# VHH binders against Inositol oxygenase (Miox): the designs that were tried, part 9

Target 1, 258 residues: Inositol oxygenase (Miox), of Mus musculus (Mouse) (q9qxn5)
Amino acid sequence: FRNYTSGPLLDRVFTTYKLMHTHQTVDFVSRKRIQYGSFSYKKMTIMEAVGMLDDLVDESDPDVDFPNSFHAFQTAEGIRKAHPDKDWFHLVGLLHDLGKIMALWGEPQWAVVGDTFPVGCRPQASVVFCDSTFQDNPDLQDPRYSTELGMYQPHCGLENVLMSWGHDEYLYQMMKFNKFSLPSEAFYMIRFHSFYPWHTGGDYRQLCSQQDLDMLPWVQEFNKFDLYTKCPDLPDVESLRPYYQGLIDKYCPGTLSW
Short names: E, the ipSAE of ESMFold2; O, the ipSAE of OpenDDE; V2, 0.75 times the mean of E and O plus 0.25 times the DockQ between their complexes.

## First folded at step 2 (VHH; framework vhh_gocatamig_d2)

Design g2c (from g2 with G103D; at its last look DockQ between E and O 0.87; V2 from the best seeds 0.58)
Fold by OpenDDE, look of step 2:
Structure g2c (fold): chain B 258 residues (1-258), chain A 117 residues (1-117)
Amino acid sequence: as target 1 above (258 residues)
Amino acid sequence: EVQLVESGGGLVQPGGSLTLSCAASGSIFSINALAWYRQAPGKKRELVAGITSGGSTVYMDSVKGRFTISRDNAKNSVYLQMNSLRAEDTAVYYCAAKLYSWDTEYWGQGTLVTVSS
């Protein structure tokens, strides 16, 4: 997933992150939350959304040699094998990247894909390309947003933190809006699976509540499957559809608001 | 907690203008964004316009060029200037406040706007 090697691919990825780290500000994120907050862009089922993934290109992912929907099923099946007793967790695997459909609606890559990070405070060292991509971010010139805590109180909880806008935050909000009957662990996984500075880098602990820390192992568990399920052996998606449709019907049925 | 009170609704003819006001009270410093929504009979509530704490605005397509959202921080108020009103603009208009967490949302009771000849 994050194996960036020199060459044209690295240049593309770097360009995306530079744009992201330049334009992801408190104001930008706030605007996007307003824009998407009513979820009036499309009415469709989860399976329809899964189908739309194959039309997407993720410029931040070097492993794009097969349809994105296959990664969704691969992730889900990996989780299913490891955690057969948690069918909701299987569904999280299928869902986790569905927020990328925003790209099909015209959102730029730097507002959809890639690692996420808190805005409104100084980016911490574990943010990818941190030393070379934030120079033009206007928030870093604002004394309200340029300190370690920025606009936040110590240990305020991630629920009170503005995350950079992307597929994680969008889908999280979408799930809340549509009242998915998934457990809180699922919502944490969806919202923070791309927050690598936190769950892998060990940063931003100054913002975390005890609840965040309690949920951290779940996000880390999910990350194992997100990173390592990509395989040249593609799943038989058609044979898997009935099982996952059953999960969809159980936890997030019908036509949903996107 | 944030309290929101709308005013300014009423009956107006097509092509007319109306200004809605919303006064906010309570924990107003925690507000990240203010917005106007509307709900017409038999329809779902929809975003009309929003304004961030930074002053950026968002509009639904059908009101662009006709409606303007603004705020007065000194008065803790948000406004919706509505020009060139159409029959399809008839709805109950709601003021909304979202905190930085975005998980907490506050709504006013709404004000009715009727556009009719």
Scores: ipSAE 0.578, ipTM 0.830, lowest interface PAE 0.8, mean pLDDT 92
Fold by ESMFold2-Fast, scan of step 4:
Structure g2c (fold): chain B 258 residues (1-258), chain A 117 residues (1-117)
Amino acid sequence: as target 1 above (258 residues)
Amino acid sequence: EVQLVESGGGLVQPGGSLTLSCAASGSIFSINALAWYRQAPGKKRELVAGITSGGSTVYMDSVKGRFTISRDNAKNSVYLQMNSLRAEDTAVYYCAAKLYSWDTEYWGQGTLVTVSS
């Protein structure tokens, strides 16, 4: 009866996805893009935002053993070891979950955390809890949004797809607004790192362009490092701070608009 | 390939009302959302109100209860009804269209609203 040992956390994760899959509609995502698109919630540095991650509980994550900021440094250091020549990629590891700070501004967890999926078309089988969480989503009753392609053209490209609203899309838009001087691969990985139904599940290929096929290996490579939430080695954050401050100064300096 | 034409700006006394209109043409089916922004002298452009294709709205806190955004899908138009105007509302108002291709936005030319005696 081992199910009882993790029942409360599993119930929390399921509830978050049930709320997400019920309320994330084309209209909801469009409204959130307007709401956050002025980046007027706070002015702060990247390191200040990293510090705020420890004030957050990710209700979609059953693993609560380690602080969120430590995961950011672990991910960054894993990438640094594997790709020592790509300093921009090290920084991607540090940045990837910073969009989760929306939860501190009153955004519900189902609109911040967890696996993302395209709105405006029928959810595919690898979407988490797909069989039991979408029945109350009004878009599934709309003929425009309830087919395999829904509102999209075949092979339109993921850049033309409305993804469910969360930390991926928010952070991507924030980075573009503040004119981060990172390569296109960095923006792409940030935007789609939580799109597990695609990069891990193999679904939604009918929406993908050649660019998405070319970028898939980059997202998969990043995902290898993002899975280190259970790593027993804790980073020495204070010794790492000068290195990552140097990367911040190079790619996204100073006080930013969030 | 989206064009936005604004109208309705002008001079009004404090406490007065104005209605701004924005007509969209071209590839209107590519439009995800329409919004009104404003820029006062020496300040950054800020969101005033937005409306989705489905009719959901977003408002800047300082205009809630005073301004109402609406749309007429048959006329491809969006409206901003501005009531109880204050001197602080003086700005150039811009209509903007956000496309489904997320990284592309179209902007109108701007219309001046002056709240003064």
Scores: ipSAE 0.566, ipTM 0.828, lowest interface PAE 2.0, mean pLDDT 88
Fold by ESMFold2, look of step 2:
Structure g2c (fold): chain B 258 residues (1-258), chain A 117 residues (1-117)
Amino acid sequence: as target 1 above (258 residues)
Amino acid sequence: EVQLVESGGGLVQPGGSLTLSCAASGSIFSINALAWYRQAPGKKRELVAGITSGGSTVYMDSVKGRFTISRDNAKNSVYLQMNSLRAEDTAVYYCAAKLYSWDTEYWGQGTLVTVSS
């Protein structure tokens, strides 16, 4: 389980998850999907969005305290080394955390960063800090949402599950709105990369369709690079820009709607 | 499938009021939110207001304090009370039903609101 027990940033991490697990409800997520569903907040390129993450340190991460923009290049370069023939997959690494820009637009980090979980059903054991952070979530007093399946049918498919609001779903929907020409595996990996209780913890299989099971190995492969590249060695971003700009020009060119 | 039927549009003077209504029918069990959008000539469609099944609301900035969205869950209907109307509120107004999946949504055919002196 991802229950952190030590480190100089532990109080910040626990506070972020306590707020997340208290305030992420069916109603909250529904409101955020309306609020962010028109992609009318800003016009900017991918590389401009990457640069904005220079000002963001992810408060849900206990292990590192450096700007998330460097993490984007670390992840991308890790994938490039392991999968040199899949240039779209290199780009997934660069893109995957860009939804975190919502934190720079005034959203609290507990609504942007961190592990995701389904709202509308009982949280399962591998959700980080599960035993100590959900006591004040009002959905768990609602009989519609307090059982194992809650509001969901067995094996309904993760596309039909209302995930806690954050950067995964925002970015997935932004990519669809702007018609990125990436493979479906890329969209799926970005949409579910923070769903650690599922892809790492083995929980929530009762909600998965066969399509989700077929895609799970891709999410797990991506996770190797997301997790592995959080070390303190920072990439030479300026030398890497031309390569990644080429990929942006190929798959998601120009000024995009955010 | 979900069907949405709007009504209440029309011609009104600046400063006037209108109430739009939208009735949802069909397989409505999966509707998570209802919203009003509008599209003026030559402009992109924009969110005006939305309301969740739990009653939480969102408004675009230019209508806050003038428009009120409300929902009657027993009738599966949503209403938009529009007060202090301005010329820039002239548009076709669309009702939308948002499901849990963002990829699945339903739209009404729209109702025209014209604000002119």
Scores: ipSAE 0.539, ipTM 0.824, lowest interface PAE 1.6, mean pLDDT 88
ESMFold2 (binder alone), look of step 2: mean pLDDT 81; pTM 0.814
ESMFold2, look of step 3: ipSAE 0.521; ipTM 0.817
ESMFold2 (binder alone), look of step 3: mean pLDDT 82; pTM 0.826
OpenDDE, look of step 3: ipSAE 0.442; ipTM 0.775

Design g2d (from g2 with S27F I28T I31S; at its last look DockQ between E and O 0.01; V2 from the best seeds 0.00; counts 0 for: pae O 6.2 > 2, placed apart)
Fold by OpenDDE, look of step 2:
Structure g2d (fold): chain B 258 residues (1-258), chain A 117 residues (1-117)
Amino acid sequence: as target 1 above (258 residues)
Amino acid sequence: EVQLVESGGGLVQPGGSLTLSCAASGFTFSSNALAWYRQAPGKKRELVAGITSGGSTVYMDSVKGRFTISRDNAKNSVYLQMNSLRAEDTAVYYCAAKLYSWGTEYWGQGTLVTVSS
């Protein structure tokens, strides 16, 4: 049991966000989308990707005392328990952090983890450390990107918004590329589960379409499980594999392009 | 400095009620999720209830319908109303604030709730 009030962990977190909020620009995100857009880094199954999570080291989260893949299964099982009738939602739980494998390919943490936000417009107040981490972001010196709407039109829809690059956006694009047969809700959950300014902070509504608003409750529902996944009971991962492999086979089978 | 201070714990009879409070400081309260956890003797810490900045709540199954988590942003406080208390609810209850998506949480020192006849 750890009781944190301040200290080195907070400093690490702040440093990560400072880097993120400095370097996540329209140009950066665009380049990353191009870099990963062909999904030619690796061919592997979902289960292989799940296994790769255990190789990840999160330097900013010393509280993780179990393999990262366990969080995936914990999240999935939480969802399964609460929503037994939605097997696709169970799978979303398993999938949601798989984009973190980018870290294994050399991406820095500020380009993989953390809260996401729209680039190309002024960061809103609910963005963590908003008042102290964006001063060196070159986009905020550009009149195209420094207003509330920035380069976007009112209610243009989040599908038309450039999100900061991270595991959310990567996996979302990967899912599209590989033509996962999941419902739209799943895609929203994957793409925006780290978009806390939106689903928790209540910001960026000026960018949202009606579809986004309709999907917001799903992202919030997912967040309940992702946010509070510290379950005292660790799942028996080996016993769960057959069930989730069945879901994988149903919605995203075979060897995929990563 | 982030600070979370719990209060309201004590001894209560089965079927009784108790309200826990947590006063928070050192962060933007209204923008962050809050939660109550508990740890019984010899058991692992477990989530009891959580609430987002937007008011969405989550409960562990065993407390659903009995416990209610709420927040007052003006007072930088989060509450746990506990009704129909049971012996198995006996634990140290901890207030927590989650500031970041990757799971970093800050904790209070805890307040003891003892349910006994």
Scores: ipSAE 0.018, ipTM 0.398, lowest interface PAE 6.2, mean pLDDT 89
Fold by ESMFold2, look of step 2:
Structure g2d (fold): chain B 258 residues (1-258), chain A 117 residues (1-117)
Amino acid sequence: as target 1 above (258 residues)
Amino acid sequence: EVQLVESGGGLVQPGGSLTLSCAASGFTFSSNALAWYRQAPGKKRELVAGITSGGSTVYMDSVKGRFTISRDNAKNSVYLQMNSLRAEDTAVYYCAAKLYSWGTEYWGQGTLVTVSS
């Protein structure tokens, strides 16, 4: 799993994280939240967005080198097999990476993909490449942001933490803007699914509220399907399309604002 | 209680200039981002310009080079200088605060800008 020490993709992955950890600052994230907060870039359906990801390979992923559109169906089908009674959860699998469309709009991948981390406080040890990639981040020289809690109050809740900008937060905000009728667990899982230092590494507990602790098992359950695949062959998307279109029609129908 | 009060709107001829101001209270102004949005009749509200706590700015393409956002932390105020105004700039302009520590946006009541001969 998640091999960050060797492999044919390592130089690409390290470069992506070096740029991310250098340039993701409180100021950068603040600017991106302003820039993307009105959802006026494009009108399209969920399936059109999934199709756009045919052109995208996630350069932060050390394990795979194929278009991200098939990953959406792989994740959804894994969830469907394990949780056949939770159709909204199948849809979370399809949706979770759709914020990566920002890379097709000219955003550099380090501002779109990869593990997230809080800006505005000291990065913790489980952040990938933590020891070798933050040296040039100017926030570490700012006493407001360089301590364990940085700009945050203890246990303020992750909803009040400024996460590095990427596809998690973009998609979460898009779903709220378009009023998806999914349960709150779905929104939470999408918002924090790339926060591996927290949900897998056990770091950043000092920022968490009780609500975050209650939601952690959902994020960890989702992560089983996002990270691990028992069947590495690509799914037959056209055979699956009618089922997932039915879920889209139920929870997030029609042409949406992106 | 968070308050945002816009002023400075009015009627102006094409090619003219106008400065909007927004006085803010009820939060730590210097630590938060501010933005101006506008809404023309029958249209969706759209971002015009934003400014971070660090002073970095964002502009929509159609106003870049004509409008300037600025902030005065001592007066808890944000400004929008609008130059070379066009009929298409006619809208109600809203001041907004992006309070990350509360996860919410706060909005003013708006000030009308009309660009007409």
Scores: ipSAE 0.438, ipTM 0.787, lowest interface PAE 2.4, mean pLDDT 89
ESMFold2 (binder alone), look of step 2: mean pLDDT 82; pTM 0.825

## First folded at step 3 (VHH; framework vhh_gocatamig_d2)

Design c1 (from g2c with S27F I28T I31S; at its last look DockQ between E and O 0.83; V2 from the best seeds 0.57)
Fold by ESMFold2-Fast, scan of step 4:
Structure c1 (fold): chain B 258 residues (1-258), chain A 117 residues (1-117)
Amino acid sequence: as target 1 above (258 residues)
Amino acid sequence: EVQLVESGGGLVQPGGSLTLSCAASGFTFSSNALAWYRQAPGKKRELVAGITSGGSTVYMDSVKGRFTISRDNAKNSVYLQMNSLRAEDTAVYYCAAKLYSWDTEYWGQGTLVTVSS
């Protein structure tokens, strides 16, 4: 969620980012990674998690009136049409927003949705609302976290960067814990799809390794399908279930720990 | 080489207290989170308590108000003060380092806590 022109929800989007940029600190993210890292909140299948998305409203999205599960299938089908021979990539489209279920477990929207950014260093210019939303973040008054590199070494690699807590990082960790048999490209797409300051804004290159530079085109390709717009043409979800169940059975079968 | 060495386990009567200690080496202790997990026979390993580099804490519901996690950065140590111990607290307790790179977790060998009369 980067391109805002006008809409009845613009003030809500700004408020979500102001709360996010105020409260997402190194300490907050570290605490959330401990809290969720045992994956003991629920036992369920991927299709059950997809169904749970319909109980959610994404407050960082200015124009979503349709069920979230339909967006998941719409994204997956768009990828399938563009990349018919990469079935793992079709599945990434279905999975990408499943981390948003944290909102059903009491997480505030600013800790679940929206564009992500590295904590522990000074935010760069392409972070959404950067100039007007970070003033109350206590890490920016901490000399350990208020410089360009902050707590990080030059070119440390994004795998060694602490990202703001949200559905990206949660789902990435969940997939690793449950031993999903997806390629590294899929894990990068899931982990960094909301990292718009990097893949779209061109910022944070000083934190990137060669692996991150090699993966950037893959994340950018996924991002073509990630942005949701209000559309009356919805996929026939029931006709698609057997195909995506086959992919789930191949890459992430059975009852998983969330 | 990352090493975590637990100590302080033992036999204690219900209502008693124990302090577990974990001495850490091989990483920048002050910059990383640490946690205590436990595993009772026939049960899954579960998070008991965690502490961030900044000192924020997380506790399992059944130990809130009874257990306190703390850290001493000068000694590269994390502690679990366990009060009002119950029979259901009987388990092997493991110290874990949650490095900020987050691609791996490091675990100690565990220390047995038995709560029995």
Scores: ipSAE 0.490, ipTM 0.805, lowest interface PAE 2.5, mean pLDDT 88
Fold by OpenDDE, look of step 3:
Structure c1 (fold): chain B 258 residues (1-258), chain A 117 residues (1-117)
Amino acid sequence: as target 1 above (258 residues)
Amino acid sequence: EVQLVESGGGLVQPGGSLTLSCAASGFTFSSNALAWYRQAPGKKRELVAGITSGGSTVYMDSVKGRFTISRDNAKNSVYLQMNSLRAEDTAVYYCAAKLYSWDTEYWGQGTLVTVSS
């Protein structure tokens, strides 16, 4: 549900999604969950991870021409302004894209960035480029995965659904592994902020539990800041570091396993 | 009840070979991913190899070309063939099952592999 302009940038974005929608399968997601499940790639602090984002180019986002770490702070500050009473929510803003560091470790863009969707069932119409990018996905030729529900039971809950692999799922799992002391709302925001077909498109409700529906407004609230905080006016990151380091120390302190 | 029972561990000389087995029960084996992990003294547990329900495999870099993970769905078993063993391969090896939700992971009790002259 991103607004893409025509031209070379659109071509790049489309190519990324074509690869994503071709190669994101039940098997692929399973492999990645195994691969990253031990979180043995790196030990570092949250702030170190934030710094690493500046080395990343997100091929799915044609609108960003500044370091990704600035987007993290922009998002966080937007949330802070709107929700001053929820410091954990501020931190979610800072954290939400940290999973993109996988790209720096050699993962292809189509396995890191972009909108997410459930694998193991037929992609629904609100998935970006749905009509033109799934033709070569082998799962859609499998009767187990090619129906509306696919391998899932009605209203099984998103916790039981395999999402396409990307920075959302990786970071969610990382947060669990490292036992972040954030509320459940934070975990939903991190895991599903790129699930636009769901929180914006209104699709995949047949998979949702009541808990998912209860959490949906939070994901939608977060999305407002993720989309609209991007601006040319960059925050004074150095002045903000102490505040956010305090939050990190509160909710996810020390050297973490990535 | 989910159960994972490892076997095949023991003492082996450098350059030797060993095959670990894990017998699983209590879940739909064929639909789930399996993995071998190891933990050496004073070190964190690390992934050695994994295999998806579809049969795709993942390996730790240091064991690529030497170790092979495989599964037999008819026997509800996963195996780790270890060749060209090295002293640094000494560890307790654990079998793990990742169920559908992927939030639930089950572990065996482990089997000790010691590589020493």
Scores: ipSAE 0.426, ipTM 0.763, lowest interface PAE 1.4, mean pLDDT 92
Fold by ESMFold2, look of step 3:
Structure c1 (fold): chain B 258 residues (1-258), chain A 117 residues (1-117)
Amino acid sequence: as target 1 above (258 residues)
Amino acid sequence: EVQLVESGGGLVQPGGSLTLSCAASGFTFSSNALAWYRQAPGKKRELVAGITSGGSTVYMDSVKGRFTISRDNAKNSVYLQMNSLRAEDTAVYYCAAKLYSWDTEYWGQGTLVTVSS
């Protein structure tokens, strides 16, 4: 399980997850999907959005305290080395955390970063700090949401599950709104890459369809490179920019709606 | 089949009021969020207001304090009370349903609101 027990930033991490697990409810997630679903906050290019992440350090990460913009290139380059034939997959690495810009728009980090989990059903054991952080979540007192399946049908498919609100779902919806020409695996990986209780912990399989089982290896492969966050060698962003601009021009060109 | 039918649009003077209504069918209304969007000529569709199944509301900044969204689960209806109307509120207004368990939104055909002296 992902229950952190040490690290120089542990108090920050636990506080972020305590707030997340207290306030992420069916009603909260529904409100955020409405609030962010029109993509009218800003018009900017992908590289402008990557640049905004210079101002952001992910408070849910117990081990790393550097701007998330470097993580984007680091992840992308790890994928490029391992999968040189899949240029769209390199771009997934660059893109995957861009939804974190919501933190720069005034959203608290517990609504932006960190591991995700389904709202509307009982949290399962591999959710980070599960035993000590859900006591004040009002959905636990609601019989519609407190059983193993909660409001969901067995094997309904993760596309039909309300995940806790954060950068995964925001970016997925932004990519759909702007009609990115990436393959379906790219959209899926971005949407569920923070769902560690599922893709790493083995929980929530009762909600999965066959499509989810078929996609799981892609999410697990991406996760190998997302863990690259702990690599000490930060990339030379300026030398890499032309390559990634070429991928942006191919798959998600121009000024986009955020 | 999901249906959303708007009504209540029309011509109104600046400073006036209108109430838009949206009757819904073909899904479990009480379990889902509803929203009003608008689209002015030559502009993209934008959120005006939304309401969750639990009754929590969201408003765009320019309508806060002037517009009120509400729902009546017994009548499968959502309403938009629009007060202190301005010329810039002129648009086609669309009712939308946001299904919690699905990635798909459903839209009505729209009702025109014109704010003109």
Scores: ipSAE 0.540, ipTM 0.823, lowest interface PAE 1.6, mean pLDDT 89
ESMFold2 (binder alone), look of step 3: mean pLDDT 82; pTM 0.821

